# Ledger of designs, part 8: miniprotein binders against p40896

Target 1, 331 residues: p40896
Amino acid sequence: MLMPKSVALLRIRYTLEAALARGFTTVRDCGGAEGFLKAEIRQGSLNGPRLITCGHAISQTGGHGDLRSGALPASAFDSCSCHFGQVGVVADGVPECYKAAREEFRRGADFIKIMGGGGVASPTDKISNKQFCDDEIKALVDVANSYHTYVTAHAYTAEAIQNCIKLGVKGIEHGNLLDERTAELMAELGCYLTPTLVTYKVMGSDQFSAFLGPENSRKNTEVLYKGIDAMKIAQKKKVKICFGSDLLGPLYGYQTQEFRIRGKVQTTQEILLSATVTPAEMNGLGDKLGQIKPGFIADLLMMKSNPLDDITILDEPESNILFVMKEGRIY
Short names: E, the ipSAE of ESMFold2; O, the ipSAE of OpenDDE; V2, 0.75 times the mean of E and O plus 0.25 times the DockQ between their complexes.

## First folded at step 3 (miniprotein)

Design v8
Fold by ESMFold2-Fast, scan of step 3:
Structure v8 (fold): chain B 331 residues (1-331), chain A 84 residues (1-84)
Amino acid sequence: as target 1 above (331 residues)
Amino acid sequence: SPEEFLKELAQLIRDALEKLGKVRITVYVMPGGEIVRFEVTVEDGKVTIEVRVDGKEVTIEVDSPEDALREAIRTLAELLKEMS
């Protein structure tokens, strides 16, 4: 009875400890990590980055988070992951949206993640599908505001992004089909964009493409090709950009490749800001994290060479990180 | 505290120097969105600190890691006052 829990903890411990060793002292989890894991890391029962969690991603019926009709083999259930249990919950109508968001906060969530549009990993939705009605999104935003935090949305298309941010959504995950008008609106509203280019590159490789059906392979190819252009548009319009990978289970090890991919479209300074100061500000921690300054939490990396001169050294952590410090402790 | 942090960091610099014979630490701070970079290089018992702010550079040499960290923080504080 106790043995299965111990085995699960060892798998979670490996994933979290490996992420810390790769240089991540804080990680924002956008679906599946339970709030109680934060206490276990704080207590030292699990080695790993500080966790900022949303619990379950909230989806409409038939939306991107509704996996009931045949999840991808590479889902959280098919691999070692810090995602404990299901990645998504389904809520339809304003009352269910209020209840779902409140339930995630009861379980220790720091923010709310919603599915604002379609994606690659869900069985029945299309990338172009608008998800949730306006009143449902307003309900989710209302709950997040009452907890003095935010809603972030999975969304690819300009239409889905515009709909979400006009209703008070603060963050957009992915945004691969972003256009100039939408980027201007995001900048005007002070929204954050978290591109996750590495996930489409890895999932579209010959090694992993067999796990995608024909429809999902088509979706993946579409978002992969457009992601670089979206990134350039976001930079030009001065959208606030955070760092993310959106990788699950054993694929999490590829997360540092995002530094290399971003190096093709951002300066090294922009990339480092997107991985430190900007996400700290987004999460209300700009006065505690992301800088080396008196009064800040003592999280830092000691490197063999300067990432400002070559960002790709962050994609070679075993060779280039001398140590990782989290809360003044060396790991 | 900042003082305890500096002591811990100085010990780590000493340990790294003992094992590697040299160490280079680069630190970035960003008051008001500007990147202030300092690099600490320890070679042959000498500590060199380079501080760069908006294209300006200051180099400091000191005899100990603790003194180096203290002087780096002081130099950053002075540069931050000039920027505000």
Scores: ipSAE 0.000, ipTM 0.193, lowest interface PAE 19.4, mean pLDDT 74

Design v9
Fold by ESMFold2-Fast, scan of step 3:
Structure v9 (fold): chain B 331 residues (1-331), chain A 84 residues (1-84)
Amino acid sequence: as target 1 above (331 residues)
Amino acid sequence: SPEEFLKELAQLIRDALEKLGKVRITVYVLTNGVIVRFEVTVEDGKVTIEVRVDGKEVTIEVDSPEDALREAIRTLAELLKEMS
């Protein structure tokens, strides 16, 4: 439903301030965050994490981001993004793909997000469906390369993942149905995987299963049980793994539960690297962010207890974070 | 700024001492693929700094929270210089 701009801005402010308070000094938005938010945070008129944005996720007709399909794209910074299609644009054929990607960069995007396969929240597409033709993906990758950045794709299945990465896609969001051969190829090509396990836990709960409807609840169950297995496969094959949640606006508060879920399959060191060094490297910031050393931007967390001994303390930020520093400022 | 960070951390140590009589603050630095941990413990009027990296440990005792922070930063800078 329509929300007055003033109310939307207040909710965005709350979400951004809360994310920073939970320990996130930089956040990558995979659809829906406007470029002006990035500028306002940088200038200090809005408190929040540093934003890395893609603008709209680019989808084929009838794909995961198509308004007419009833897709429900995730957004961590704007509760209005839970309304269908706010975070997505549709492009078909090479010329439209060129235009769509260039338009996102004109609006201040740092990278390009595409829908490479079906999803849980998309009622008209199956998880198993590969999306975009090869020439369309190549076009999107070519534009991103010309801006010295990358394309990341929403994809669950081995088929969709392989199709995307063979065409130059650098990142995969979710990847719950990843297999060993695909993980080996991802590692060989230097691709990044961002699992988002907490979203399936939250959306699969009794409260939310009714909102998904029967078909999407079935999809959600299918991807959930494979998610932990996919993490083990990716870790074993040395895929570069980033931290993510894919939670919708008001549910962003559950974001820190991802640390606890990851603790079942990764060491604490691996989890911390996936939330710091690895995503900084993915986003071309490995020489500025993710480490506390001379010449780097002064972002750090002061903790009451050692997360290396117990990663779950990061799922209790209110009791365990003494303060957050971003760019030398204490929050 | 570094100055403001040190002031905030020193104040945090003082506040915790006044209320609890002891404090332990741990700072984690991730650099060159290694996690460096340094820990400031204040208990029974003693300030102890422990620096831990890849199984190596250095322990320093100092008289005040400000001296502890200065020494911890100095030790960390030396370690990071060696690891670059």
Scores: ipSAE 0.000, ipTM 0.229, lowest interface PAE 15.2, mean pLDDT 73

## First folded at step 4 (miniprotein)

Design p3a (at its last look DockQ between E and O 0.22; V2 from the best seeds 0.00; counts 0 for: pae E 18.8 > 1.5, pTM E .322 < .8, other shape alone 7.771 > 2.5, unsure alone 61.948 < 70, SAP 76.426 > 70, placed apart)
Fold by OpenDDE base, look of step 4:
Structure p3a (fold): chain B 331 residues (1-331), chain A 84 residues (1-84)
Amino acid sequence: as target 1 above (331 residues)
Amino acid sequence: SKVTIYLLVNGEIIKLEVDSPEALRQAIDLIEMLLKTLGDPELARELQELLDRLEQLAKRGDPDEARKLALEIIRLAFELSQEK
């Protein structure tokens, strides 16, 4: 989705403040959030979760991150993109992948996000597409490793997931079509799965039926019900699981519904770990975040009800959260 | 009404039940000890025994008292976060 940068900036303040109010003290952005936002949050000019950012998701030409109209040649888009907010950038070949990853780090990225397979929201790719060649993924991984961080990949299919993780990708976003063998391999390699079930549920709802075009709606339907099964498989094989939502534009408000959806397949304890300890570890912050312990950052929620009795109370933060503490400050 | 406090500590859930001012004080003390001694297995066992005793004391809780306890936990967590 392309929107004017000015419009994106206007929405960012509200989006971040609302996320914090919903109880998220740290948020990882997997495409679009600019690095300068982290400084604004740290200095207090912007209230929001602590941000972990990748900048732009890196995609091949025609990949999931390439949202250019296929009706026009690439040359039609050579004009300055400085006025538009973009989720992704296009890089083809090893040199361009090096450059793209380095540029994201130059602009303050904490990790790299790649499109390792086809997507739901992109019009020009198929979910079944494997994206990037092996040398391109390796190039991106090598750059990330030089910065002592990780690559995470958007990938749905077993093939796309396996291709990425065998090349050193440490995170898989979505993974709705993983199989048992893939889950076993993920567990063996210590890869992290971040399911994002709520995005499919919301986009597939009657209220947002117009959000996706016909082809994307079909793709959405394909993965919507597979995500629950993927979660069960991942749990069975002891894959490390993180909490995620992957909501776009006005849909950010539904991020807490992920708790409700996951409650069908995960215990409350598993869900809470996925939203605290596990993502902290993934991001090299396991000694600072996700626990109440000496030397850890004081991120806390005070709640009216017990999420252990009913995890769905986390989907009603306005009614159930008394206050949010981040870094010892109450908001 | 009974107030129950849940702490997620190192992947484990600790349940504290508060039904009296005395129970609240004990819960606060226990939480403080827990926060300071996390990582010591012997102390962890002792704390668990204390938690078990607190669970037996749970009859009547007050939301206001629960809030006070929460604030105390917050204070302790913040203080401990500053220690290296």
Scores: ipSAE 0.000, ipTM 0.213, lowest interface PAE 14.0, mean pLDDT 82
Fold by ESMFold2, look of step 4:
Structure p3a (fold): chain B 331 residues (1-331), chain A 84 residues (1-84)
Amino acid sequence: as target 1 above (331 residues)
Amino acid sequence: SKVTIYLLVNGEIIKLEVDSPEALRQAIDLIEMLLKTLGDPELARELQELLDRLEQLAKRGDPDEARKLALEIIRLAFELSQEK
């Protein structure tokens, strides 16, 4: 959704503070949290989780990160850019991709997020779309490699996923329509998958389906039914799986329901590893985060009950978390 | 009142029960783990003082004071984790 930059920043701040209260001591944001927020959180000016951010997601014209209505003229993006792009930025062609990625790193991004396939919540694309040409993806990967980090891609279909990972993309967000061959390739190439089942479950509910337009509701329904099967395939093929929720706007408060949904597919140990060790490794922090060991950062949750006995207590944080420690500080 | 606390990381659980000998054992285990990395004598002294207070609170059965002490132990654990 388009809004003034000052209102978008206020919502991001409150969202981050709420996420910390729910027990998320580190979050990776794939669009919308600008890099300067990391510094404010590190300095203590804001209460929030440690941020790993891409700044803005990079999209082609008409792609998933291009939130302009199809009824608007092509020039509308430029004339209203202060209202667009709290989540994404548009780049077409190799030179623009170089510049867009470098701009995000200049502004403090830790990695690059791209739209490798069509989305549900964007107005003008289809889930089946392949987005960006191969040269554009290579350009984005080259920039990320020059900064010693990675590209992750939004992609639902097996074709979009395979295209991205073969060109050097390290992570896949969502992946609801992957098949067994795609999972084999992801495991072989050491790629990470971040399923986000809760967002499709919540958006597909009768209560919230109006949050999406009619076309986006249809897109969402398609990926909802396939996402659980895709996670089972990825688990079976030993793909590295990270925890994610990808909730939009007012739905962010439902993020802990992902723990409950994953309880139907993964063991409690697999779920906990996907929220701790695996994402720390993906982001180059495996020697500092995700475990209790000498020299690791003191990110700790104190809980009333054992989540290994019942993972659903993590979906009830107000009732079950006594306190959250991030870097030794209680929140 | 008795309170059981679970510290969760990486699929491993450390159980703390406030106002019990088990809470003392959990705190001792955490302190011992952190002391293996300790090179700062002032932090070692602070850890021993916290251990002594935890033992006294466990004997008294005061859940609020034991909870406060557990929080102090966790703060000191963070400081030790930042020391090389």
Scores: ipSAE 0.000, ipTM 0.199, lowest interface PAE 18.8, mean pLDDT 68
ESMFold2 (binder alone), look of step 4: mean pLDDT 62; pTM 0.465

Design p5a (at its last look DockQ between E and O 0.01; V2 from the best seeds 0.00; counts 0 for: pae O 18.3 > 1.5, pTM E .371 < .8, other shape alone 5.286 > 2.5, unsure alone 61.752 < 70, SAP 77.135 > 70, placed apart)
Fold by ESMFold2, look of step 4:
Structure p5a (fold): chain B 331 residues (1-331), chain A 80 residues (1-80)
Amino acid sequence: as target 1 above (331 residues)
Amino acid sequence: SKVTIYLLVNGEIIKLEVDSPEEAEKLAKLILELAMGDPELIRQAIDLLEEALRKGDPELRELIQKLRDLLKELAERLSE
């Protein structure tokens, strides 16, 4: 983010508290939430959802996690270098990939996030770019396996997705250009897809299109049109689907609109499972979260209306959620 | 009047008719199970319910009072 670190930390507190109030009792963060935030939440000194975090997303030079502006002089954003590293870090070559992944785990990461393809918001890459080489991805997967966890990858295109999952990547973030063959492969390999349609809907609106530069606006339009079709393909091919929003900065308040968008593709039961049981399974927490059974962690939402009858009540949390319980505490 | 509430717990929906003593007890026991019997978590839940009574919806006042009272009773028994 383009702000002083002290202001960013205060904003993170408000963001975490707001997410919990919206009903998100566990959040998987794919860049920006460092391990110390997880510790502060566990200690009770900071109210927020349970965090599952990668720390920083790992990118090659010029990749999606490399948010350095190619067009702006460094002096125009002197404080920007402090914030560029908060979302992603850069690693080129196998030794740097080992080091970057190990550093994230040292700092408290639960999994590794990599850039398997180009992004929309980054200044220097194209959505069609293949980013890491195969040996780099394998190195990152090997490190994650040594810590008994997984790698998830940002990827939009079928080629990027296939390359990642064939090398042992467990999860795909976004996947807006997924095709049927790739969905079949994901299902065969037991991989997880986390679509994030709301961010592209919001970014394409008139009030927020200026947030993107001209090239990023074109990228955003491409992924917006394909995203619903890709989710239909994934559902048809029985890919394991998790709930995600990928909202940035002040747009975090729109995250519950993902429930409404998914109602166009999935049944209400499928949506609820994608936000509860399936992500718990992905993160090795299937015996602790996502179900109400002995030994499970105490998370629940109390509501006046049945979301199985109308999933859109979850997009209006202030009106429909009476309280949120996380680990036995009511918030 | 009767109020129906719905709990979304780990992908499952539980319907409760909140004017019933039986249903209020079920909700209190569910909360205690989910708190794993930790007295500090139960006390914190009671504190938040008391705050909700000061600011709460009149329709929900009876539920919140019953839930607070049941949690207090169960917390007292745990301290014995």
Scores: ipSAE 0.059, ipTM 0.521, lowest interface PAE 6.4, mean pLDDT 71
Fold by OpenDDE base, look of step 4:
Structure p5a (fold): chain B 331 residues (1-331), chain A 80 residues (1-80)
Amino acid sequence: as target 1 above (331 residues)
Amino acid sequence: SKVTIYLLVNGEIIKLEVDSPEEAEKLAKLILELAMGDPELIRQAIDLLEEALRKGDPELRELIQKLRDLLKELAERLSE
């Protein structure tokens, strides 16, 4: 959402505190969160989950991260972008991709996010669109590798996913239209899938029916139902799966519903692993986070009931979480 | 007469046809959500609607009035 940075900053405290209160001690942001927030959280000036950030999602012109109105020429937007909070930046060609990725790292990114395919909530692209040329993706991957980190891609279709992962992308966000062959390849390459089923469910609900136009509503419906199947396929093929929500703005409150949705296709243990061990490993923190044992960071949830018995407990944190411990501090 | 409202949300144009109170409510909810519960933004939205009321034709004014009222109601609920 194009929001003045000042306004975004006023809201960020609440968003972060709420996420922590819901039990998330670490959150990966895949577009928009600036690196300085991490410092504020570490210093205690801001309460929230530990952040892993990519800065801006990198997109081609007209890609999923390009939120400029298609009714206006690019020149109409030649103003300082520093005033607005943006999810994405536009980069075309290898040199611009190099620069864009390096800029995100300069500003404190932990990884790179790219738009590798079309999206649901973008005006100028189709879900079926493959985004970026091969050399552009490779350029982004090469830069990320030079920083010893990974690229993750927004991608829905089997084609877009395969294109990305064959070029060294290590994460796939969403992946709702993956097939068995794609899942096999992901498993083989050690790629991580982060399904985000709750975002589609919420956007497709009656409460938010007006949030999407007719075309995007159709897209949303398509990916929603396929997402469950994709999850099953991914699980069957032993793809590494992370927990994700991809909720925008006021929808963050529904973050925990992902547990409930996944409970239909994954075991409780699989879901919990996706929210602890697996994402820790993906982010190079497998020796620090995701487990309760000596040498690990003391991130703990004290709960009234055991989520292993019923995963839906985690979808009702206000009723079930007694306290959240992050780095040994109770919040 | 149907009123078409175009909303730009995160670069996406959302087309809403408003011809009933129910549709107005949906739009009001959307505005509130976009405001992320910020009372000031909600107030600004209300002000914009009031301005539109002054400039609109009678049929449109009626519809906008309904929307304004719904927005106010929803704002009050958020404050609880």
Scores: ipSAE 0.000, ipTM 0.167, lowest interface PAE 18.3, mean pLDDT 83
ESMFold2 (binder alone), look of step 4: mean pLDDT 62; pTM 0.431

Design p5b (at its last look DockQ between E and O 0.01; V2 from the best seeds 0.00; counts 0 for: pae E 18.1 > 1.5, pTM E .354 < .8, other shape alone 8.754 > 2.5, unsure alone 62.281 < 70, SAP 76.282 > 70, placed apart)
Fold by OpenDDE base, look of step 4:
Structure p5b (fold): chain B 331 residues (1-331), chain A 80 residues (1-80)
Amino acid sequence: as target 1 above (331 residues)
Amino acid sequence: SKVTIYLLVNGEIIKLEVDSPEEAEKLAKLILELAMGDPEIIRLAIDFLEEALRKGDPELRELIQKLRDLLKELAERLSE
């Protein structure tokens, strides 16, 4: 949903503070968060998790990141984009992909996010669609490599995932429809999978049924339970797994439910690693974050109970977290 | 008119009756996706649906109930 930037800014403080209060000391944003927020957090003007950002997710015309109404020509949207917060930007062809990726880096991106396949929330694409041509993905990867960072892709199907990772994409968001062969290849290539099971659960709930149109609701249901299977397959094949939620707007508060969902298919230790060590490594911070030891940043949760005994306590942070420490400061 | 859905699960045919073609299509798609999964996935789906029923819109309640019941039946058959 296109939101005025002004409105987004009014809400961002609450969103960031709430995420920190829920125990997240670092958050990776895969589309929409602007680079200036990182500076504000570092300076203490905003209280929130450390942000790792990609800026805008890069998408093809009509791709998952293209939320323009299909009923109108592209020219209808040529108005100044400076007033609207968008999750994605549209880039078609190698030159536009170069430009788009470079623009995100210019604005302070830490990595690049692309839409490598169709999505649930987008009205005009199919989940089965492969998005971007090979040359376009390669272009985006090449730019990211020049900045010594990675590309992650939204992709559901085995085909879309394989296409991306064979071209040098190092992260897969969602991956709900991966198969064993795909998982093996991901493990071989050292790719990271970030499942986001909670987004499907929440969006599929009656409380938010209005959030999805009928077609999107169908798509959502199709991928929801396969995501659990995908997790099992990925785990079996020793794919590196990160913690993710992918919740939009008012749904953001449900991010901790991912712990509960994953608790059904992963061990507590595996889940905790996915939320600490593994994502730190993915983002080049494995020597600074994700562990409690000398030389690491002091990000700590003080809790009433041990999450190793019951991972679901992390889904109830209000009652179970005594305080959050980030960079040695208690919040 | 009532629509009958035929599901082949582990060599057995399960017949399900629904109230409309639209409902049938919706349920069929969901069942097919879940039927390809393991029993644990189906159980998780059931849990999800039960939660949705507790919180859900009355208009969707009937559909969700039907789906839940179908999944329970499928789970039982997959566990034999």
Scores: ipSAE 0.000, ipTM 0.158, lowest interface PAE 17.9, mean pLDDT 83
Fold by ESMFold2, look of step 4:
Structure p5b (fold): chain B 331 residues (1-331), chain A 80 residues (1-80)
Amino acid sequence: as target 1 above (331 residues)
Amino acid sequence: SKVTIYLLVNGEIIKLEVDSPEEAEKLAKLILELAMGDPEIIRLAIDFLEEALRKGDPELRELIQKLRDLLKELAERLSE
């Protein structure tokens, strides 16, 4: 009886139900949520947000999604780290990239997630890394285009971001180290940025900093301090900004703190649009989701107070959300 | 008794007072439009409003009941 995986699946159920209760009627997952969860939610056997999924994030050998070494504290709790909590797959070279992307679509993915640069949580890469060769990124984009969808990329640095978007990548996850030139290019190409500032705040707190190794702690500190400035640049340059949190496992409950953090950079209207209209547009659902209009899907929140007056009420959902409606059903 | 409820609509906030039948009717019509006239979705919404009434926040009980009744009325018109 493989208890850890069955417990992990039950925790995923709880996490999805909790996210819906916090007011997230649609969630885009960039690694770890497989396509069968969408079917269970659609059938009503599992309560949760509408899911937009990539299946597994695609990484090169030694890249951000290659967790085979298991040096991170979170990976140390399993007895066979090659099987538990896998959020990524490895592909090297154009033929493997074709196959990996097609495999995720076969499993029900709605889009492709790639690792375009180094990260904080990965044991073997640097934030400064550029990942994948140009022909590999182009191959992944070509597959996504053949399915009439998109590629989004994990990337922190201006160089990694520019490389990805010039090759046809539509979205950038995180982007904490982007500069003005890169933001101008993103806006020109119509690319989307999904900042995730709360994860660096939480991971850098005294409570959680011990879970990072010394190099990962340095990476996290660097991205934390620069992330707010990067968002200011993106906002000023009119980059299309989506709402995201990038919280891992048991930290998912902190996701609403992103509303508070963004209040320092964006107006309340900009924040609300980033969580509704803009991500619906990115995912080809702008004529069905993100707005209350005739013909749109019945997703809405009823709240005690006006979030345009105080965005922080969205960080207190238990006391401020009266009900959540998804597809006409109250939760 | 009176509860001010705010809905987010395309970046704008609609303010709804609890004791206003007109505001409750606006909300029911918006819900029906968002459901795209799908009777199954409307029936599910009615079922969950009935559950919310059973468990309900006292401040919202009358509003939830009004919403449920309006959705039932609208669902009946669609089935004709």
Scores: ipSAE 0.000, ipTM 0.242, lowest interface PAE 18.1, mean pLDDT 71
ESMFold2 (binder alone), look of step 4: mean pLDDT 62; pTM 0.458

